# VH-VL binders against S-adenosyl-L-methionine-dependent tRNA 4-demethylwyosine synthase (TYW1), part 1

No score or structure here was measured in a lab: all are predicted.

Target 1, 149 residues: S-adenosyl-L-methionine-dependent tRNA 4-demethylwyosine synthase (TYW1), of Arabidopsis thaliana (Mouse-ear cress) (q8rxn5r50to198)
Amino acid sequence: GKIFFISQTGTAKALAQRLHELCASNDIAFDIVDPHSYEPEDLPKETLVLFIASTWDGGKPPKNGEFLVNWLGESAEDFRVGSLLLSDCKFAVFGVGSRAYGESYNAVAKELSSRMIGLGGLEMIPVGEGDVDDGELDRAFQDWCDGVI
Unless a header shows other numbers, all headers, positions and changes below count from the first letter of the chain; antibody chains aren't numbered by Kabat.
F, E and O are the ipSAE of ESMFold2-Fast, ESMFold2 and OpenDDE, as the mean of both directions, binder to target and target to binder. V2 is 0.75 times the mean of E and O plus 0.25 times the DockQ between their complexes.
[cut] stands for letters that were removed.
The coordinates of atoms that the task and the answers printed are left out; those that the model quotes come from them. Centres of patches stay.

## First folded at step 1 (VH-VL)

Design B03 (framework fv_burosumab)
Fold by ESMFold2-Fast, scan of step 1:
Structure B03 (fold): chain C 149 residues (1-149), chain A 123 residues (1-123), chain B 106 residues (1-106)
Amino acid sequence: as target 1 above (149 residues)
Amino acid sequence: QVQLVQSGAEVKKPGASVKVSCKASGYTFTSYYMHWVRQAPGQGLEWMGIINPSGGSTSNAQKFQGRVTMTRDTSTSTVYMELSSLRSEDTAVYYCARVRGYSSSWYDAFDIWGQGTMVTVSS
Amino acid sequence: AIQLTQSPSSLSASVGDRVTITCRASQGISSALVWYQQKPGKAPKLLIYDASSLESGVPSRFSGSGSGTDFTLTISSLQPEDFATYYCQQFNSYPTFGPGTKVDIK
């Protein structure tokens, strides 16, 4: 499988590395992937993907995730694309954000989840929501990892 | 070619406001977040806040909430930091710093810094 | 807020010496740690990001290591231009800096 990190401040990437190490210690093979270097049209070929995604101001993704997130949004709104594009893809999403941003709190993670589901993806566990500002980010992340592993 | 150039030194009285500018050049201004960091004479670095030059939204350190306002002007590729109700304890060099948020870094870092603006608050 | 401490607060060394500076975080920050060099009257300069990744253009005598809460910056053979204050900084949450370590000439 693949662990995608969408990261502005490096937090989501650090968590992706921790998840990778945790999976490896349980003999589960994953590749850490920067979405900027990934062809989104290959996503339907994946059977297991994990997203760790931070949210920028206004609910927009960090630059390394813009193309992937935009592609998913466009695909979900395209009348030629049915709800089965990602039917063979199991996935889970962990968001990294701040409640101080109000309405846009973990908006990218929530958008990723809704678009993946809309395109036929199977969500393994509910979206995890981490807050960089509340001192509980590590706890929220570990709870989410327990559901994934 | 990538650089941040800040406005010149300021001397202010307690209770006044100061507005420091930081002009970016050599890169796409709206593609990178900008942070403000200050340093009192002989002291360490203290984070003040972050601004998204694209959307204009900000997040500030709790210590400065209510006193700091960060803004930007996309037509001039300039960010501003205004600190009000100045106190002697606000005497410091103020830096703008770009965070490398474009995707190819393994982690974000302050890769480009302004030269600093000395703000002296005295009676 | 995540607090960073540095040790030593200052040290005196000679050209050619191996210098080590430690940074400790109040909670786990994975590898989200950055090192900066600051010379008097100058802005900080990025040396190392992601705990151990050397910034382009920085001499190879600088290296970083560590993860979680304990991190080290090493200068393998101190040069005259290396006398400066060194700061660690974390990006695991809102940025915070260590108090700095001053490296002075003996």
Scores: ipSAE 0.000, ipTM 0.511, lowest interface PAE 15.3, mean pLDDT 84

Design B04 (framework fv_burosumab)
Fold by ESMFold2-Fast, scan of step 1:
Structure B04 (fold): chain C 149 residues (1-149), chain A 124 residues (1-124), chain B 106 residues (1-106)
Amino acid sequence: as target 1 above (149 residues)
Amino acid sequence: QVQLVQSGAEVKKPGASVKVSCKASGYTFTSYYMHWVRQAPGQGLEWMGIINPSGGSTSNAQKFQGRVTMTRDTSTSTVYMELSSLRSEDTAVYYCARGRWYEYGSGSRAFDIWGQGTMVTVSS
Amino acid sequence: AIQLTQSPSSLSASVGDRVTITCRASQGISSALVWYQQKPGKAPKLLIYDASSLESGVPSRFSGSGSGTDFTLTISSLQPEDFATYYCQQFNSYPTFGPGTKVDIK
């Protein structure tokens, strides 16, 4: 499988590395992937994808995730694509955000989940919502990890 | 030029409340988060909380929850930090600091512009 | 909460010296580390973000390195204006600061 990190300053990337180490300790091989270096048209070939995504500047994705998020939005709203494009793909999403940002709290993670579901992806667990400001980010992340592995 | 200008020094008795202001200029006030950090004399830096000047939503460090209230006034580009039930250990310089990027994951916790600090002394 | 420790707690140095300060995190924080300089009676000043990225306007004699749990701030040739206290900060969770390293004149 693949662990995608969407990150500006490194928090989501650090969590992706921690998840990778946790998977490796259980003999589960995942590739850590920067979406900027990934061809979104290859998503339908994936069977297991984990997203760790921060939200940036007005509820938008960090630059490294922008192309992937836009591609998913366009595909989900294209009637020719259908609702089965990602039918072979199991996925889960963990958001890294702050509740101080109100309605934009983990907006990118929530959008990723919605788009993946709209394209036929199977969500393994509900979107995990981490808050960097509540002192519970590590606990929320560990709870989410326990749900996916 | 980007600046944060804070209110002047305060002397308070134990049990009182203090309200410190931080006026922003030289940038779009609502585009950056504002943090509050304090420093007791001769000690290190301690994060207190964050406010979104656009919506007014806040998140405070657990240690200060129930005693600290952060607010803002968009018409004057000013944030406020009020600390109640003051104790001698609250004697410190209080700083406002701007989060570097408007990022919801981590970047807003790197502080690129700081106020000059407000000395709050709590003594009898 | 993520705890940061700094070493040394203080050091004495001369102009022209190479100074190194270390910061260790109680758990992995990837590159989510920031360095600040604070002079007596002044607010802290941002020096390095993302462990190794030099803030605009900061002299090139300052550099940062490290990832995970171990980080270093280096001043390649200490100048008179560099005598200050240096703090590391993490933003992988609630912001926390190291206790500071005081760089004094010899």
Scores: ipSAE 0.000, ipTM 0.511, lowest interface PAE 12.9, mean pLDDT 85

Design B05 (framework fv_burosumab)
Fold by ESMFold2-Fast, scan of step 1:
Structure B05 (fold): chain C 149 residues (1-149), chain A 122 residues (1-122), chain B 106 residues (1-106)
Amino acid sequence: as target 1 above (149 residues)
Amino acid sequence: QVQLVQSGAEVKKPGASVKVSCKASGYTFTSYYMHWVRQAPGQGLEWMGIINPSGGSTSNAQKFQGRVTMTRDTSTSTVYMELSSLRSEDTAVYYCARSKYTEWYGSAFDIWGQGTMVTVSS
Amino acid sequence: AIQLTQSPSSLSASVGDRVTITCRASQGISSALVWYQQKPGKAPKLLIYDASSLESGVPSRFSGSGSGTDFTLTISSLQPEDFATYYCQQFNSYPTFGPGTKVDIK
């Protein structure tokens, strides 16, 4: 499997590395992947994908995830794309954001989940939502990891 | 030039409160989290808490819960740290420091204030 | 809370020496480790972030390595301006600092 980090500032990347080490300690091998260097057309070939995604100001994805997130959105809205494009792909999403940003709170993570489901992906657990401002980010992340592992 | 400038040294009696200021310049104040870290004479560094200058939300270390209050004023690009019920063990240099990463508290501190010495004596 | 320990607590070295300082975490922190230099009466200065990334403007004689629980800061050829106290800091959870390692002149 693959762990994608969508991170401008290192936030989601650090959590992806932590998840990778937790998986390794349970003898589960994952590749940590920067979406910027990934071909989205290869996503249907993946069997297990984990996303750790931060949300930038205005509800936008960080630059390294922009192409992938936009590709998923366009594919989900294209009538020629089957609704089972990602039917062989199991996935889970953890969002990193701040409730102080209002309705943009974890908007990228929620969009990823919605698009993956719309294209036939199997969501293993509900979207995890971490708030960098509430003092509970680590607890939220650990709860999500426990659901995935 | 990115800079954090703190208020001057304070001398307080036990039981008093102190409010230290930290004025930011040279960058977009609301784009970076700000931390407070203290250092007692001859001792190591101790993290106190973090504030989001945009929304004003804070998270404080458990040790300081109920005694520390962090605030900010976006019109002056200034963060404040107020510590109440002062004890002699609170004698320390207090630093403000900026998160290197813009979205999350869990990062390196790339810009530091010069420090404010707070002395608590009976 | 994640505790950090540093070894040694202090050392004496000469200009030109290779100096290594170790930081150990009480639990796995991936690469979420930072190194600072602090000179007497001054604020700490960022040297290394994300375990091994050199901060802009920091001399290349400084390097960091490690992951998980064991981390090392290396100064390949100690200079007079390097006599200082060095601190590690983790950010895998709420920030905590190591107790510091003092590098004194021999």
Scores: ipSAE 0.000, ipTM 0.515, lowest interface PAE 14.2, mean pLDDT 84

Design B10 (framework fv_burosumab)
Fold by ESMFold2-Fast, scan of step 1:
Structure B10 (fold): chain C 149 residues (1-149), chain A 125 residues (1-125), chain B 106 residues (1-106)
Amino acid sequence: as target 1 above (149 residues)
Amino acid sequence: QVQLVQSGAEVKKPGASVKVSCKASGYTFTSYYMHWVRQAPGQGLEWMGIINPSGGSTSNAQKFQGRVTMTRDTSTSTVYMELSSLRSEDTAVYYCARTKYDFWSGYYRGAFDIWGQGTMVTVSS
Amino acid sequence: AIQLTQSPSSLSASVGDRVTITCRASQGISSALVWYQQKPGKAPKLLIYDASSLESGVPSRFSGSGSGTDFTLTISSLQPEDFATYYCQQFNSYPTFGPGTKVDIK
């Protein structure tokens, strides 16, 4: 499987590393992946992907995830690839955000989930939503990890 | 030898449902999208929808929304198309057809390279 | 939905003739066009994909050209086995087919 991190300040990246270690301790092999170095056209070949995505200023993805997020949006609107492009792909998304930003709260994670579903992906569990400001981020993340492992 | 073999002809009354099968052989069933296309006697071809045999997800033409259900059984490499609330205008030959390229290539061609032989469905009182 | 039209709707020609069939899309579809041959009582057979690519096993007398909204299928030297109806199909959106062109050999 693959764990993608979309991270500006390093919080999502650190969580992805923690998830990778949890998976390894349970004998589950995952590759931790920076989307900036990944070819999105290879996504249909994946059978299991996990996203840990932060949301940046104005509900935008951090730079390392920008191309992948845009590609998913464009693919969802292209019928030639249809709602079936990712139908072999099981996935789950955990968002890292702050409720202080209102409507932008975990917007990138929610967009990823919506686009993956739109392209035929099977969502294993609902989008996890972590808030860096509420003191419950670690609990929210652990609950999400328990759902995917 | 790649082939698609469909179930035999059916005669149905208006309001009934029909379920047509399409059995695939000679290739990896779960690596290629499957489409359904119909053709009324003496008329042209009409696309009905698409299914991914791996995950089972589907997308149907708007005209058939609510009446068409597409499913698959990976253990028998078979796709199914069920059309409900039949009316006389549904009288047609129904074809299953495979997309040319597998989806692992990252290249979608809407070309249908392998077709089933067709199943004639007649709707009459 | 993208609508396709074909011209002519039917034609008759002699063996050895050059035959051209046109397909026009209601909006731009790049090269997302496919040509099929259908003989009476049989399923369609893929001839040309991606506007101009010849399917393996199809005789070289068949060729396709065009992009955007205007496309052509050409049979350079018509043979008796080419009696059939020819359909274009687009895949730039939900697949749609042209109405077909019937080719009768005199």
Scores: ipSAE 0.000, ipTM 0.527, lowest interface PAE 16.6, mean pLDDT 85

Design I01 (framework fv_ivicentamab_arm2)
Fold by ESMFold2-Fast, scan of step 1:
Structure I01 (fold): chain C 149 residues (1-149), chain A 121 residues (1-121), chain B 110 residues (1-110)
Amino acid sequence: as target 1 above (149 residues)
Amino acid sequence: EVQLVESGGGLVQPGGSLRLSCAASGFTVSSNYMNWVRQAPGKGLEWVSIIYSGGSTDYASWAKGRFTISRDNSKNTLYLQMNSLRAEDTAVYYCARGYYDFWSGYHFDYWGQGTLVTVSS
Amino acid sequence: AYDMTQSPSTLSASVGDRVTITCQASQSISSWLAWYQQKPGKAPKLLIHKASSLESGVPSRFKGSGSGTEFTLTISSLQPDDFATYYCQQYNSYSRSTYTFGGGTKVEIK
């Protein structure tokens, strides 16, 4: 399986590395993937993907996730693709954001979840929501990890 | 305690429609994978449909276009809308909760008692 | 699509007997197989998941084994409560929209 990090300041990337270590300690093999180096057309080949995604600058994804997020949005609105493109893909999403951004709080994670569902993906657990400003990010992340593992 | 209670079954004529309900307690329907499974009298179990936690749905090939699975989060209730019913749809319909984690995979850990649907003239 | 074949379709047994039920998948499903027990007039009950993992509260006389395409459910010393129909079910997470059940094995009184 793959762990995708969408990160501007490095927080989501650090959490992806921590998740990878937790999985490895349980003999679960995952590859940490930078979406910028991934061909989104290969996503239908995946059977298990985990996303850790930051939301900054008005609810938009960090640059390394832009292409993937835009591709998912376009595919979800393309009638030729249908609702079964990702039907073999199990996934879960953890968001890294700040409530100080109001309506944009974890918007990228919520958009990823919605797009994956719209394309037939199987959501394993509800979107996890972390807030970098509330002092509870690590606990929220650990709770989400416990649900995934 | 987890409980699933089906209702809405009954006698219906061929070509008719019927909507089944499954009231859940002890857990949240929207946070789980919910399934319908049927069993014709004296026959085996047959999977019908699933709604995933995120709201996506899948169907057995014979159910596509006739059956629609849905849920109402405010009522914590699962539904199965059945249209264009045929004699071969006569069965006890169960709702079942799908459990998933990476270690145990996906399986049906809790079942309702079932509701009988009879399609006959 | 995966076909699941159970054998035998019925078996007659006495209390204290050792009974074995077999389930065969048309293609490898790794260990993604569950066993269910259904008593007459009742809903199915999960006994075993991931081929061999016994559910909490299920008696230790029930044992699942196998991987790939061949699986077995064994009841080491049949009790009166065990007269029921047993179903295997594949839930291979790599399958598209399939959660296929076997045809069932009815364990009845001899």
Scores: ipSAE 0.000, ipTM 0.479, lowest interface PAE 17.2, mean pLDDT 83

Design I03 (from I01 with heavy chain G98D Y99R Y100G D101Y F102S W103S S104G G105W H107Y; framework fv_ivicentamab_arm2)
Fold by ESMFold2-Fast, scan of step 1:
Structure I03 (fold): chain C 149 residues (1-149), chain A 121 residues (1-121), chain B 110 residues (1-110)
Amino acid sequence: as target 1 above (149 residues)
Amino acid sequence: EVQLVESGGGLVQPGGSLRLSCAASGFTVSSNYMNWVRQAPGKGLEWVSIIYSGGSTDYASWAKGRFTISRDNSKNTLYLQMNSLRAEDTAVYYCARDRGYSSGWYYFDYWGQGTLVTVSS
Amino acid sequence: AYDMTQSPSTLSASVGDRVTITCQASQSISSWLAWYQQKPGKAPKLLIHKASSLESGVPSRFKGSGSGTEFTLTISSLQPDDFATYYCQQYNSYSRSTYTFGGGTKVEIK
């Protein structure tokens, strides 16, 4: 499987590394992947992908994830692709954001989940939502990890 | 507080190489996306290259294979290695910071003063 | 790849005039557009981001508007300090290797 990090300040990347260590300690092998270095056309070949995604003001993804997020959006809106493209892909998403941004709170994580479902992906657990400002980020992340592992 | 200071420009012959430096102060280069943007004399701004906070890079199509962006985190300095230079590469080269603290998007909130590269025989 | 077209390329104006600069994207970029001011011999300075958000310290006579493919920068009462070249820049690229500036608009004294 793959763990994708979409990260501006490094928080999502650090959480991806922690998840990778937790998986490795349970003999589960994952590759940590920068979406910038990944070809989205290979996504239908994946059977398990995990996303840890930051969202900032305006609901826009950090640049390293922008191409993948936009590709998913366009594929989901293309009637020729249909709803079966990712039917063999199980996934889960954890969002890193701030409730202070209102409607943009974890917008990238929510968009990733919506697009993956729209393309036939199987969501293993509901989108996890972490708030960098509430002192509960680690608890939210641990709860999400327990659902994934 | 935030400053970007460029150096390394000069006169070079076609086919030659130059390495530009951009010394940053008041922030950490590795925490931001960093860009090179150029401007030929009397012309507009043209994006050259980016290095992301994670270390991945992208280039304008015409720069790919000739130019390499890099950074040295210990020196808080951004670099642009330019090879196989052509007359049309003559320009002022700016380093520019993408605002990286709250927005995560590519608008450039701080620019260096620029360094002139002249490619001429 | 997004093409960004600015008009006019040059405009002549007097102090106190209202000037409007237009920027058109070849494809929708939502509101992901910035405006920069460049004075002769100087680096560009950020004026506006996200189409309409004024940078701290920028006078309120500067206003950005628009979304999608049509954007404008308006200077409501031109001051001597405003004679400069202005550039728009899109930052909603579908390609990781493409970031596009408009061709620039030079605002010069009449």
Scores: ipSAE 0.000, ipTM 0.496, lowest interface PAE 15.8, mean pLDDT 84

Design I04 (framework fv_ivicentamab_arm2)
Fold by ESMFold2-Fast, scan of step 1:
Structure I04 (fold): chain C 149 residues (1-149), chain A 122 residues (1-122), chain B 110 residues (1-110)
Amino acid sequence: as target 1 above (149 residues)
Amino acid sequence: EVQLVESGGGLVQPGGSLRLSCAASGFTVSSNYMNWVRQAPGKGLEWVSIIYSGGSTDYASWAKGRFTISRDNSKNTLYLQMNSLRAEDTAVYYCARGKYYDSSGYYYFDYWGQGTLVTVSS
Amino acid sequence: AYDMTQSPSTLSASVGDRVTITCQASQSISSWLAWYQQKPGKAPKLLIHKASSLESGVPSRFKGSGSGTEFTLTISSLQPDDFATYYCQQYNSYSRSTYTFGGGTKVEIK
């Protein structure tokens, strides 16, 4: 499987690396992937995908995730694609955000989940929502990890 | 031994420009998160700008559009280009190396240069 | 846009005194706070990171504590070399605009 990180300041990338280490220690093989270097048209070939996604000002994804997030949005709204594109794909999403961003709190993670579901993906666990400002980010992340594996 | 040495400060008229340099030794600037922090005479510390290891940059809101942070990897040197200088830009300018935990991506400043004084006066 | 409020602004103390400096964040920054010491005419020096982690070579009389929004730097037995200005700094990446420093606390001879 693949762990995608969508990261501006490095927080989501660091968490992806920690998740990879945790999975490896339990004999579960994952590749850490920068979405910028990934071809979204290959997503239907994936059977297990984990996203760790930060949200920036205005509910925008960091630049390394823009193309993937936009591609998912376009595909989900294209009547020619239908709702079965990702039917063989199991996934989960963990958001890295801040409540100081108001309505945009973990907007990218929530959008990713919604788009993946709309395209037929199977969500293994509800979207995890981490808040870098509440002192509970590590706990929220660990709780989400425990639910995924 | 890690050292950061700033230079390029001096007296400048309002509206003028100045370029600060920070020569690094004991580590590589391109592999680190490099920052400028300033301090007006008798006042506190104020963050100015960062250049990330990957080359992206960020600025304090009041510095954006007037100041540009850059580096020259071959010279292992950090720069701050300051344009449209104002009297309130008068300060000692420090270069500082950012340090982070790999689990969070957050940064604090583990090494500082001795600073270079910029005076903006008519 | 996190405000860091540091108090007191000035503190008069004698050698051997216990001094306490406080730092308040306008929103939770977890433990992402550093303390710096600055002597007159010199650059700041890092004392503590992650609220309580003492840097190598820093005397054990310096202690940091706190999490969330309230942080404290304590010097248990003030030495002559400790007369300086102290600054807290948040490094929560979501504050974005400045990595925000406190206003400083000057510890001066009584």
Scores: ipSAE 0.000, ipTM 0.495, lowest interface PAE 15.4, mean pLDDT 83

Design I05 (from I01 with heavy chain G98E Y99G D101S F102Y W103G S104W G105K Y106P H107Y; framework fv_ivicentamab_arm2)
Fold by ESMFold2-Fast, scan of step 1:
Structure I05 (fold): chain C 149 residues (1-149), chain A 121 residues (1-121), chain B 110 residues (1-110)
Amino acid sequence: as target 1 above (149 residues)
Amino acid sequence: EVQLVESGGGLVQPGGSLRLSCAASGFTVSSNYMNWVRQAPGKGLEWVSIIYSGGSTDYASWAKGRFTISRDNSKNTLYLQMNSLRAEDTAVYYCAREGYSYGWKPYFDYWGQGTLVTVSS
Amino acid sequence: AYDMTQSPSTLSASVGDRVTITCQASQSISSWLAWYQQKPGKAPKLLIHKASSLESGVPSRFKGSGSGTEFTLTISSLQPDDFATYYCQQYNSYSRSTYTFGGGTKVEIK
């Protein structure tokens, strides 16, 4: 499997490393992947993907995730692709955001989940929502990890 | 204004090592994708290495194992550690920042002035 | 990986001339192509990205066009400051090890 991190300041990447460690300690092998170095057209070949995604100013994805997020959006809206492209792919998403940004709170994570579902992906657990400002980020992340492990 | 200033180049013998620095101003290195690109005398441009905003790195196949890209966020400075240098590594080395395009497909929007590395006895 | 071929390798022109430089990709790169200008002893400077999008501060006499496999850079009225080497670069790949520059076109005075 693959753990994708979409990260501006490194928080989502650090969480991806924690998840990787937790999986390894339970004898589960994952590769940590920067989406910028990944070809999105290979996504249909994956059977298990985990996303840890921060939301930047204005509800935008960080730079390293922009193309993957845009590719998923365009593919989900293209009638020629249909709704079965990712039917063999199980996935889960954890968002890193701040409630101070209102309706943009974890917008990227929510968009990823919606697009993956639209393309036939099977969501293993609901989107996890972490808030960097509330002192509860690690607790929310651990709860989400317990659901995917 | 965005500025990139390289230093650390010079004459080194085959098998030697050099560390290049690229001091950035007008933006934050850790928030951008940063690259090294080189140019041998009288030749074209050749990509060397990248460090992503999150800290992961990639290298040209011929550079992997010999060159290491890194940064110091407190100094807003990019580095290239070059080991086991060969005559064919003789080039001007540029640091370059990636810009933006629709769908996030990067190109190089700002370049430093370059620093010359000569591998010769 | 994409091979990028520039032609001509050297071009002689006079001030006021219309100059056209061609860049050919071995397979389609859509519009993901940038053009750079390099003067002797200087770093490359970005002129155009996404095949035709002119960078701020670049004179309007520079124009990029094309898509797919064939691209052109046109200088409509060559100025003394335009004698330089020009490079195209494809960026249709996410792997930096597959990023490629053209071989360059040197525009020199006739």
Scores: ipSAE 0.000, ipTM 0.475, lowest interface PAE 16.7, mean pLDDT 84

Design I06 (framework fv_ivicentamab_arm2)
Fold by ESMFold2-Fast, scan of step 1:
Structure I06 (fold): chain C 149 residues (1-149), chain A 122 residues (1-122), chain B 110 residues (1-110)
Amino acid sequence: as target 1 above (149 residues)
Amino acid sequence: EVQLVESGGGLVQPGGSLRLSCAASGFTVSSNYMNWVRQAPGKGLEWVSIIYSGGSTDYASWAKGRFTISRDNSKNTLYLQMNSLRAEDTAVYYCARGTRYEWSGSYYFDYWGQGTLVTVSS
Amino acid sequence: AYDMTQSPSTLSASVGDRVTITCQASQSISSWLAWYQQKPGKAPKLLIHKASSLESGVPSRFKGSGSGTEFTLTISSLQPDDFATYYCQQYNSYSRSTYTFGGGTKVEIK
């Protein structure tokens, strides 16, 4: 499996490392992946992917995830790709955002989930929504991890 | 220093086959996005095929089914197997290293070999 | 599949001239465009990527500009080494299987 982190300030990356350690303690092996070093066309070959994704001001992804997010959006709208591209792929998404962004709150995580589902992916648990400003980010993350593991 | 050296070009009859090689030095082929680009005499550049760092491949629509891109990581060499050759395939074939900037999903080419000429004629 | 149209196909100029080459994409490619220089009998050489990012070692007289569907390569004070054929190439994020080059612009001595 792969854990993708989409991170500007390092919060999502740190959570990805924590998830990796939690999985390892339960004898589950994952690779931590920076999306900018990953070929999105290899995504259909994956059977299990986890995303930890930050949302910037305006609902946009950090640069390291921009291409993957854009590729998924383009693929979902291309009739040649079809709705079964990711049918063998199980996934889950945890968002890192802030409610101060209003409608953009965890927009990247919600977009990733929607695109993955649209391409045939199987969502294991609902999108996790973390808020960096509410003092409950660690609790939200732990709750999401408990659902994944 | 980065070098790409193509070989294997030559004269071949229509319907024939030919395998081109591209020997790389100064970097690792398996960690990069390697391409073939061709140029017919007096004409422009035309992309042929790519092999991604992960081993996946893509082809120009006219090349699918006839051409196969591959690599040998132990020899640090890129290959292009060309089958069912036609007069229209006559060109200098370049190998080129692909690179991307920021989050582009496609590639531009930062290093090129000097090319190898393939002539398809009876 | 994006068509890339270069104009003019040939351009006559003198040393010291300002030369402008235009590249048009059939659909928006954002800023995902590269420029190459090819001298007779030689392989192409990368000059510019992401429409305006000059490669290391390329003289500052070369400038790329544009976004969307219209792009230009400008050589502000043409030198003898600049007589060559120039190509644009799109690499838009969704079109990774279609790395389309423009038809080329030959810059000749006037």
Scores: ipSAE 0.005, ipTM 0.495, lowest interface PAE 14.8, mean pLDDT 84

